# VH-VL binders against b7kms5, part 48

Target 1, 80 residues: b7kms5
Amino acid sequence: DTFETVRNTIRIESEVDESLRQLCHEERITKETWLEAAYLYLCEKPEELAQVIQLAQERLSQRKAIADYKRAKTMQERFL

## First folded at step 21 (VH-VL)

Design y_1
Fold by OpenDDE, look of step 21:
Formats: C-alpha cells, structure tokens, sequence
Structure y_1 (fold): chain C 80 residues (1-80), chain A 125 residues (1-125), chain B 107 residues (1-107)
C-alpha cells in the first residue's frame, strides 16, 4: 500500500504532549499515527466523536483566551 | 467556511470620509482581531490597523490621525473610516481576520488567514 | 517602523524550477513572519505563518525558513499556478509591515 502525507505543525499542551509521548513510546507508535488512528476510530463512533469535539471546543476556548492575553500583554509592552 | 466581504462606495471625493464595512460569515467576530489592509493600484500592501472585538485597536502611525476602525458584534461586522482623503488614498481595501495562535511558553504567532476579496476605492473630484 | 526588504523584486523562471525569495527585516522579528501569494485581481493568500509553518491546504512545495532578520520562501518545483507576486509580512511590532513584493514571472 502507498499513501501521500501532508506536512503540518501542531502545538500541543505540554502535559498532554508528554503523556502522549510516553504512551507512544511504550506502544512503539508515533504521535502522528496515533492521531490518525484516533481520528479514524472516532469516525466510526459518532457519540464518542461528539464528546471529543465538545472537549476540543472547550480546550480551544481556553487556548484562545490564553493566546489573546499573551498578545495583548506582549504587544502592549513592545509598542510602549 | 469563514468568509469576509468588503462593502462601501467605490468613489469618494477629496476631503471626504471613506467608509467601508467588512461583513463576516461562517464565524463570529467575537474573540478575534480584525484588520484592514490597502493596496494602491500596482503597488504593495499597507497595514491600516486592527481591532479586537472588545474595542482595543492599533493603527498605522501613517494613518492614525485619520483612520477609525470599529466592530459591531450584533451585525458580525467591522468597519473602517478614513477621513480627509486624497488621491493617495486610492487603493483596493481588504479586510482580514487577524488570528492569534498560542505558542510555547509566553509566545504566540499572528497571521491573516482569511481575507475579503477587496474593494477598490477611488478618490477623485 | 520595521522595514521589510524582499529580494529580488522580480524574477523569471520556468515550470519545474526551484525558486527562492528572500525577506530581510530591519531588526529582529523572531519568527513573526508570514508569506502571502497574490495573483492579479485577487486578495493575498496566506502560505506560511510563524516563518516556517505551512498554512492548511498549501502545497508542500512551498517552504518558509529563517528567524531573526533573514527569511526565505522556497518553491521547490515551480508550477504553472505559482506565477504570482509574493509578499512577506512581519507581525513582531506595530505597525505591521510588508515587503515590497516579489513578482515571479514565466520565462
């Protein structure tokens, strides 16, 4: 089998990234294949997918708030 | 799908005020920065200014005395007013979403990921 | 204001060519740099953000590199749809500023 990959950069919360790294190490997989597998699994699990989406939305909201705070603070400091 | 669309008069007389509106669809104006950029015919790009949905704004010093950006969350729009226009203000005006992405530690990154198609505003008597 | 200087202002290339565009900042801007592609009569399209991160949907033949003051956009194998004007932009400080643009023309 052959497939084409797409390069992209992801930013993961440090504690989550560390835990995921450890898991992938133990299971001899990569974070990339983990994400692929997890998504494909969830595609067959609509209820679980909905739960993950909700969780993801909550995390995004938190991340956005943090990012906006960082920007406001930093850009104000740089501009002053 | 996020879409931005500029609207306003394509012709403005010298000394008058240029007024444009950007209508956002597919996403809320809330929780984002929004920016205006212009491009004179055959020339490069100039950043006009930005506004956070809460009202905080920054402007290009070259235009600060004349430019005003505002947000209307109820209409999911933001607008640009440029007073005392001259022929030098003739340009295609773009609105764009100004996205802030969290990065490690105290960092973040900024980019304009969604743009309007642009609207030409000609200043002529 | 931070000045962004692109080089070259224009270049001629053929399909399949490797194309490199440089952007230099008048002061350090870390990785707060974006690259845009603009075709005639169209709005700029984001290609690269954070100096080296590829925007979703952008072909992998586009690559951004650099940090501090010197940045490059590389098209590994130029395609017909890549003939356009390219702009860099810094987001490090206000006012945000663009390079003057690089027009990639067909040879």
Amino acid sequence: as target 1 above (80 residues)
Amino acid sequence: QVQLQESGPGLVKPSETLSLTCTVSGDSVSSYYWTWIRQPPGKGLEWIGEIYYSGSSYYNPSLKSRATISVDTSKNQFSLKLSSVTAADTAVYYCARDYTLDEPKEDFTIYFDYWGQGTLVTVSS
Amino acid sequence: AIQMTQSPSSLSASVGDRVTITCRASQGIRNDLGWYQQKPGKAPKLLIYAASDLQEGVPSRFAGRGSGTDFTLTISSLQPEDFATYYCQQFFNYPFTFGQGTKVEIK
Scores: ipSAE 0.675, ipTM 0.914, lowest interface PAE 0.7, mean pLDDT 95
Fold by ESMFold2, look of step 21:
Structure y_1 (fold): chain C 80 residues (1-80), chain A 125 residues (1-125), chain B 107 residues (1-107)
Amino acid sequence: as target 1 above (80 residues)
Amino acid sequence: QVQLQESGPGLVKPSETLSLTCTVSGDSVSSYYWTWIRQPPGKGLEWIGEIYYSGSSYYNPSLKSRATISVDTSKNQFSLKLSSVTAADTAVYYCARDYTLDEPKEDFTIYFDYWGQGTLVTVSS
Amino acid sequence: AIQMTQSPSSLSASVGDRVTITCRASQGIRNDLGWYQQKPGKAPKLLIYAASDLQEGVPSRFAGRGSGTDFTLTISSLQPEDFATYYCQQFFNYPFTFGQGTKVEIK
């Protein structure tokens, strides 16, 4: 049997991506297998999953605020 | 899980003001940009304008003198008013969530990911 | 305003065909381009953002390419549910203009 895979684009903050890339290189795994393993591990640990979700929500809020700031600044400059 | 629904009168007389409301469920209007788009029957899409939930807005220059977009946070809604309408303003009107995606460095991406079903507004005597 | 010109305005195709739609911007817009699909009586649906990134839930037979002024949407093997009108839209500068649309219909 082969795994049926889906191709997706994700966007990771640059410092986190660099750290994750270095970890995957050192452990001789791929980012995709790391993501799958992390998710499958957390699915069996409800309290730890909840903590990860809370952190993800905080990061999402921060990234949204940054994105909105960049947009407001850039579009005002372009439009003016 | 985000849903948008347009509401308002389907018939408006010439020279009057077209007024539409978009009700947002599954998220807060205080979280995003929001946009209005229209499509005359059998024709293409036209971007009307957008509003950031804090009140900053931008409009298509072709409509800027007539169009106003506003947010009502207490009802979780945003609205369009288009004054001095003519038959040329007959169209299906869509509301949409206007998402800003953070990109590396100083960059960002924009897309409209959730749309209302659309409401036809006819301008006729 | 940045004009977005789609080609062709319509095409007829059979299930299984490879279909390519082009979109040209009147000035450089980097990769600030989205593709939308619209079926009769329904709202547009986002397919592709940032010129080439596939939106969640969109089949992999859809692919976007291009940057600057020239962009394409390709459907590698047309399915019955793909008969629709397709629009490009630029997000580089106000107003956020759409192309005129490309109607893909059954041959």
Scores: ipSAE 0.593, ipTM 0.864, lowest interface PAE 1.0, mean pLDDT 91
Fold by OpenDDE, fold request of step 23:
Structure y_1 (fold): chain C 80 residues (1-80), chain A 125 residues (1-125), chain B 107 residues (1-107)
Amino acid sequence: as target 1 above (80 residues)
Amino acid sequence: QVQLQESGPGLVKPSETLSLTCTVSGDSVSSYYWTWIRQPPGKGLEWIGEIYYSGSSYYNPSLKSRATISVDTSKNQFSLKLSSVTAADTAVYYCARDYTLDEPKEDFTIYFDYWGQGTLVTVSS
Amino acid sequence: AIQMTQSPSSLSASVGDRVTITCRASQGIRNDLGWYQQKPGKAPKLLIYAASDLQEGVPSRFAGRGSGTDFTLTISSLQPEDFATYYCQQFFNYPFTFGQGTKVEIK
């Protein structure tokens, strides 16, 4: 089968990225195909999907807090 | 999906206060920055100001003395007041979500990803 | 305030053409630049953020490049729905400022 791909820029937390990179290397897969496979797998696992979504929401909340802190600090400095 | 909708009077008399409200749906106003932008007819875009849901705000110096942005988390809305309006304040006013994306190290990036459809406010006697 | 200067102010092109719009900042803004598309009577639509990242749902024919002071938006193959006005915006410092816009018209 052939399919069209979409290019995305992904920002991943450094420790998670390193761990995932090692896994992909060991299993001879890519982060891209890992993401696709993981999503497709979870689409068939509603309970697991819900758990992953919750985890993702928590991580987003943390990431947002960090980003907003950086913004507040940096923009205040730049605006001086 | 996130949606924003501006509301308020489309006609304001000179010297009066322009008041607009942006109603947000599909997401909470909490944990985000929110912004107002305006565009005079046939002209470019001007950033008015921003507010964080906690209340901190920044304004364009060109409008700082007249502009006030506020947020109402209970209504999932944020608003703009622009006092002492003149014909120069005639414009389409947009509200938008002001998103902060975390970047590596101490970096971050900002963009306005969701916009209201805009509402025309005409200043005229 | 940081000045954003777009070039050209307007251009005429045909469907299928490669179109390039430039934006120059009066000072370094790193990659804190966004590109918007605006059609008459509509709100601006975000195309590119962080100078080169494609917003979700935006066709891959749109591409942003650059850092520092010089930035470009490229449409690799202009489509009928791409005739519009395009704006750059800097997010490096307050006040956030826009370029004056580039109107892409049909030839």
Scores: ipSAE 0.805, ipTM 0.939, lowest interface PAE 0.5, mean pLDDT 96
Fold by OpenDDE, fold request of step 23:
Structure y_1 (fold): chain C 80 residues (1-80), chain A 125 residues (1-125), chain B 107 residues (1-107)
Amino acid sequence: as target 1 above (80 residues)
Amino acid sequence: QVQLQESGPGLVKPSETLSLTCTVSGDSVSSYYWTWIRQPPGKGLEWIGEIYYSGSSYYNPSLKSRATISVDTSKNQFSLKLSSVTAADTAVYYCARDYTLDEPKEDFTIYFDYWGQGTLVTVSS
Amino acid sequence: AIQMTQSPSSLSASVGDRVTITCRASQGIRNDLGWYQQKPGKAPKLLIYAASDLQEGVPSRFAGRGSGTDFTLTISSLQPEDFATYYCQQFFNYPFTFGQGTKVEIK
């Protein structure tokens, strides 16, 4: 492996982030390596992967709804 | 993945109405804002307007009186109509997905991540 | 409307050069700024969003910085495929507006 990395900027729901932070601290890992490991694990588990994808889709839908609500409210105020 | 494709006549006569349709594939129009942008030949970019799938829309004041954007969820399309066109409306017209990314607290960010290839509309008699 | 002013309007550079393009907003726009690359006959391609976040698939040699009114796009080492026109765009308020563009040409 070359171990080359790509920079990413991620936004994580605050409660999930805090919980994940605590786990990573306790296990002496990083959120980055957690993400890598979790993905690689799931790549070998097609059924579990499908379940995670479904969950991710649901979370995305909720996040988009919240974002769009914020946008509608804020942009209306700014435009006035 | 997400793809956008503009369609409509490439030639419009002065005073007539320019009509374009953007066909979206790989994603549903029912979850995003959608936008139109144009670019006169050899010039910069101009934002025309946007529409949310529910029908809420905003337009560039420079075009507000003439521009109408609509969404057809049944066809997974959204459209642009620009009335009373003149030579100044000659441009490549792009449709794009207007994405709202959730940010911490009450913040958010916007960007146009997927664009159509663009379609040239020439206004000429 | 918020005016976006890019500088320079054009520049000449060589492969391997570090290139910096600036964009100034007529008023504060926080980090609501995007950068696009456009090649002749093609649609603009999103490079940077939220002033500094790299769009998926965009090479790491591209970097966006800034907040408020002053923003920069930097190409750390110019590649042959990077010769193009670059645009900034603000998303802070309607109407969304673009900079006039910066053409990066081969020296």
Scores: ipSAE 0.805, ipTM 0.939, lowest interface PAE 0.5, mean pLDDT 96
Fold by ESMFold2, fold request of step 23:
Order: C-alpha cells, then structure tokens, then sequence
Structure y_1 (fold): chain C 80 residues (1-80), chain A 125 residues (1-125), chain B 107 residues (1-107)
C-alpha cells in the first residue's frame, strides 16, 4: 500500500540549491516531493522532457569540465 | 549502456612486453580518466595507473616505470603496455572508467564505476 | 605511498548478522575513500564513494563511515549475495592504493 523510499545523496550547485530550497519553503513542499513531481509531470510530456534532458546534458558537460580542472590542479599540487 | 572489454594475449614470455587493450562502447573515451588495475591469482588489487584522455598519465611507482598507458580516440580504446615482465606480473588485468565527480567549493571525488570483466595474463616460459 | 590496512582479513557470518569491516590509512586522507565488493571470477563493484556516499543501485543496508585515517563499512543485515571480498581504496594521493581485502564467508 505504501511506496518504499530510498535514501540518496544528490549534489546540486549551491545557487540552484538555494533557489530551490526557497521555492520549496514558500510552497510548503520538500525538495524530494518537488523532484518526484517534476519527473512524473515530464514523463507525460515528451517534448518538454527532451528539453530538460538537453539542459541536463549541458550542465553535466560543464560540471565534468569543472571537476576535471579541480582534479588536475589539486593532484599536481598534492603529488609533489 | 557503457561497457568496457579487455583484450590481448593470455600468455606472455618473461622479459617481453605485456600489451592489453580496453575497448569502450556506449560512451566516448574522450571524456574521462581511464585506469588499469591488476590482481594476482588469490591476492588483492593493485592500481597500475591512469590516463586522462588528452594524454596526461600517472603510474604506480611499484612498477618501476615499466607501465605505459595510452589512448586511441579513433578506435575508442585505451591500452596498457608493461615491459620486462616476470612471473610476478601474472594477474587478472582490469580496465575501468575513472570518474571525477564535481563537489561543492573546490572539491571533487574520484571513483571507478565501470569495470571490464578482467583478463588473465600468465607470464611463463 | 599511503598504506591502507583492513581488518579483519576474513570473517565468518550468518545471514542476518551485522558485519563491520575496518580500513585504516597510514596518513590522513580526508574522506577520499571508496569501498568495492568483489565476488569470485567477477570484477570489483563500487559500493561507497567519498567514504559514506552510496553508489546508485547499492542496497541501503550498506553504510560507510569515517574520515581522516579510520573508516568502516557496515552491512546491517547480511544477505546471501553479500558473501564476497571487500576492498577499501584511497583517492587522496598517488598511487591510489587498495586495502588488503576482507573476505566475508558463510558460517
């Protein structure tokens, strides 16, 4: 009768997280319910889902570039 | 889905060069760090080294500079060469995707999330 | 190089038991520690990264804790599929070293 939940760790850019947490507070919902609702809503809207996926891919590419830069810089400093 | 597959000779003579190739499918080799790990039969895991797809590489000093990792972007592959092998180099060799996860502030995390199935290389006369 | 020492080297346990494996680094590595599970004839599988973060698809009965030099992997209720060898690995500095492994066997 009830759906089991899982505990997950998610990393979100700090300014996006601040904005999302303010929205959730104002609307009296949680981040978890917002994420679930957003996904379920988009599942029935293929064109909008495709746009979100494209934006997610662009953000992923940016995050990878930042991560690789941090790694290269830090490991060079630390390796010596 | 992302898959890695090791290939190469299963038998190598002492003093020769062990040469293995990892073929990447379902993603581009030009996007990540890539690593080789080995495991002698019945023993633990040993990190061999890594390469960033653009060519920067780092190696375990325990291998005495005998290891070289390279990337072939045209074949979507990366490779390991281990020179001057002895019986001590007999092991299962694994390739893996070496992922850098962005973290808040100036931090990052490293983990190996996709592995090949492993290939046994035996060094024997 | 940073040495990673696991204890115990092996243990025997029953289904339903709580199991704790310890990993100690020879110097501080912050939270730059991963846990891997390996079954015979198979490649290692990532369980935990950043000392405590659960990889996607890994059951919540697995938990990682610790920072600095002392780390633990806990399985809160051992299942039949959890009988395997477990390795810690540090990612703080080259070379990226593994612990010696801990074999979890059926009692």
Amino acid sequence: as target 1 above (80 residues)
Amino acid sequence: QVQLQESGPGLVKPSETLSLTCTVSGDSVSSYYWTWIRQPPGKGLEWIGEIYYSGSSYYNPSLKSRATISVDTSKNQFSLKLSSVTAADTAVYYCARDYTLDEPKEDFTIYFDYWGQGTLVTVSS
Amino acid sequence: AIQMTQSPSSLSASVGDRVTITCRASQGIRNDLGWYQQKPGKAPKLLIYAASDLQEGVPSRFAGRGSGTDFTLTISSLQPEDFATYYCQQFFNYPFTFGQGTKVEIK
Scores: ipSAE 0.582, ipTM 0.868, lowest interface PAE 1.1, mean pLDDT 91
Fold by ESMFold2, fold request of step 23:
Structure y_1 (fold): chain C 80 residues (1-80), chain A 125 residues (1-125), chain B 107 residues (1-107)
Amino acid sequence: as target 1 above (80 residues)
Amino acid sequence: QVQLQESGPGLVKPSETLSLTCTVSGDSVSSYYWTWIRQPPGKGLEWIGEIYYSGSSYYNPSLKSRATISVDTSKNQFSLKLSSVTAADTAVYYCARDYTLDEPKEDFTIYFDYWGQGTLVTVSS
Amino acid sequence: AIQMTQSPSSLSASVGDRVTITCRASQGIRNDLGWYQQKPGKAPKLLIYAASDLQEGVPSRFAGRGSGTDFTLTISSLQPEDFATYYCQQFFNYPFTFGQGTKVEIK
């Protein structure tokens, strides 16, 4: 059985990344296998998946707001 | 899936105003920056300007204040008006989503990830 | 305005070749640079953002590098579908200028 892979770049909040790195080290797995396992596990649990999606939507909204704020502030400084 | 589509007259007379509309589907116009880019036939790309959904806008000074971008949230659209056009304004016009990606510290990244298919506007009598 | 200068303006190469396109900014722009691919009759497509990060779905044969004023786009093994014009764009400061483009032709 073949497990073909796709190369991707993702960005993770630094404190979450450090915590995940430590967990993966302790459990002797990689971030990528953790991510795959978490997704596959959630696919079989509709209520838990919905809760994760809600949290992901909240985090995405917060990150977008932060990014837009940084852009507006910085570009005002540079443009002037 | 996010899709953008330009619409408007394909022919505009010299000295008149070019008006284009970008219809956004699969996403809200109220969530992003939005930009217009143009490309004269056989030539390179020129950034026209951008608007943040709340109304802040910035324009390429090469257009000498002739460009105005606006957002219509009720129709989920944003628009370009370019006044006093000449033959030099003949181009394919693209609308695009202007995305701001969060970066560490106080930083961010900008990129144009979704583009309309473009519409040719010819300035001719 | 920040001027973006691409070189070469055009190149021809064979399938499998490694090609490199250069983009130079008239002042420092950190890594605030994107690369776009445009095929004839189509809208530009984002390939690379932040100078070196590949957009989702872009083949790994494309690589961006550089910071400050000097940037490159490399295609490590040119494919027939890579026939296109490539543009760099800076987003460090208004106006967000593009390079003049590099046309890549496949023999």
Scores: ipSAE 0.591, ipTM 0.861, lowest interface PAE 1.0, mean pLDDT 91

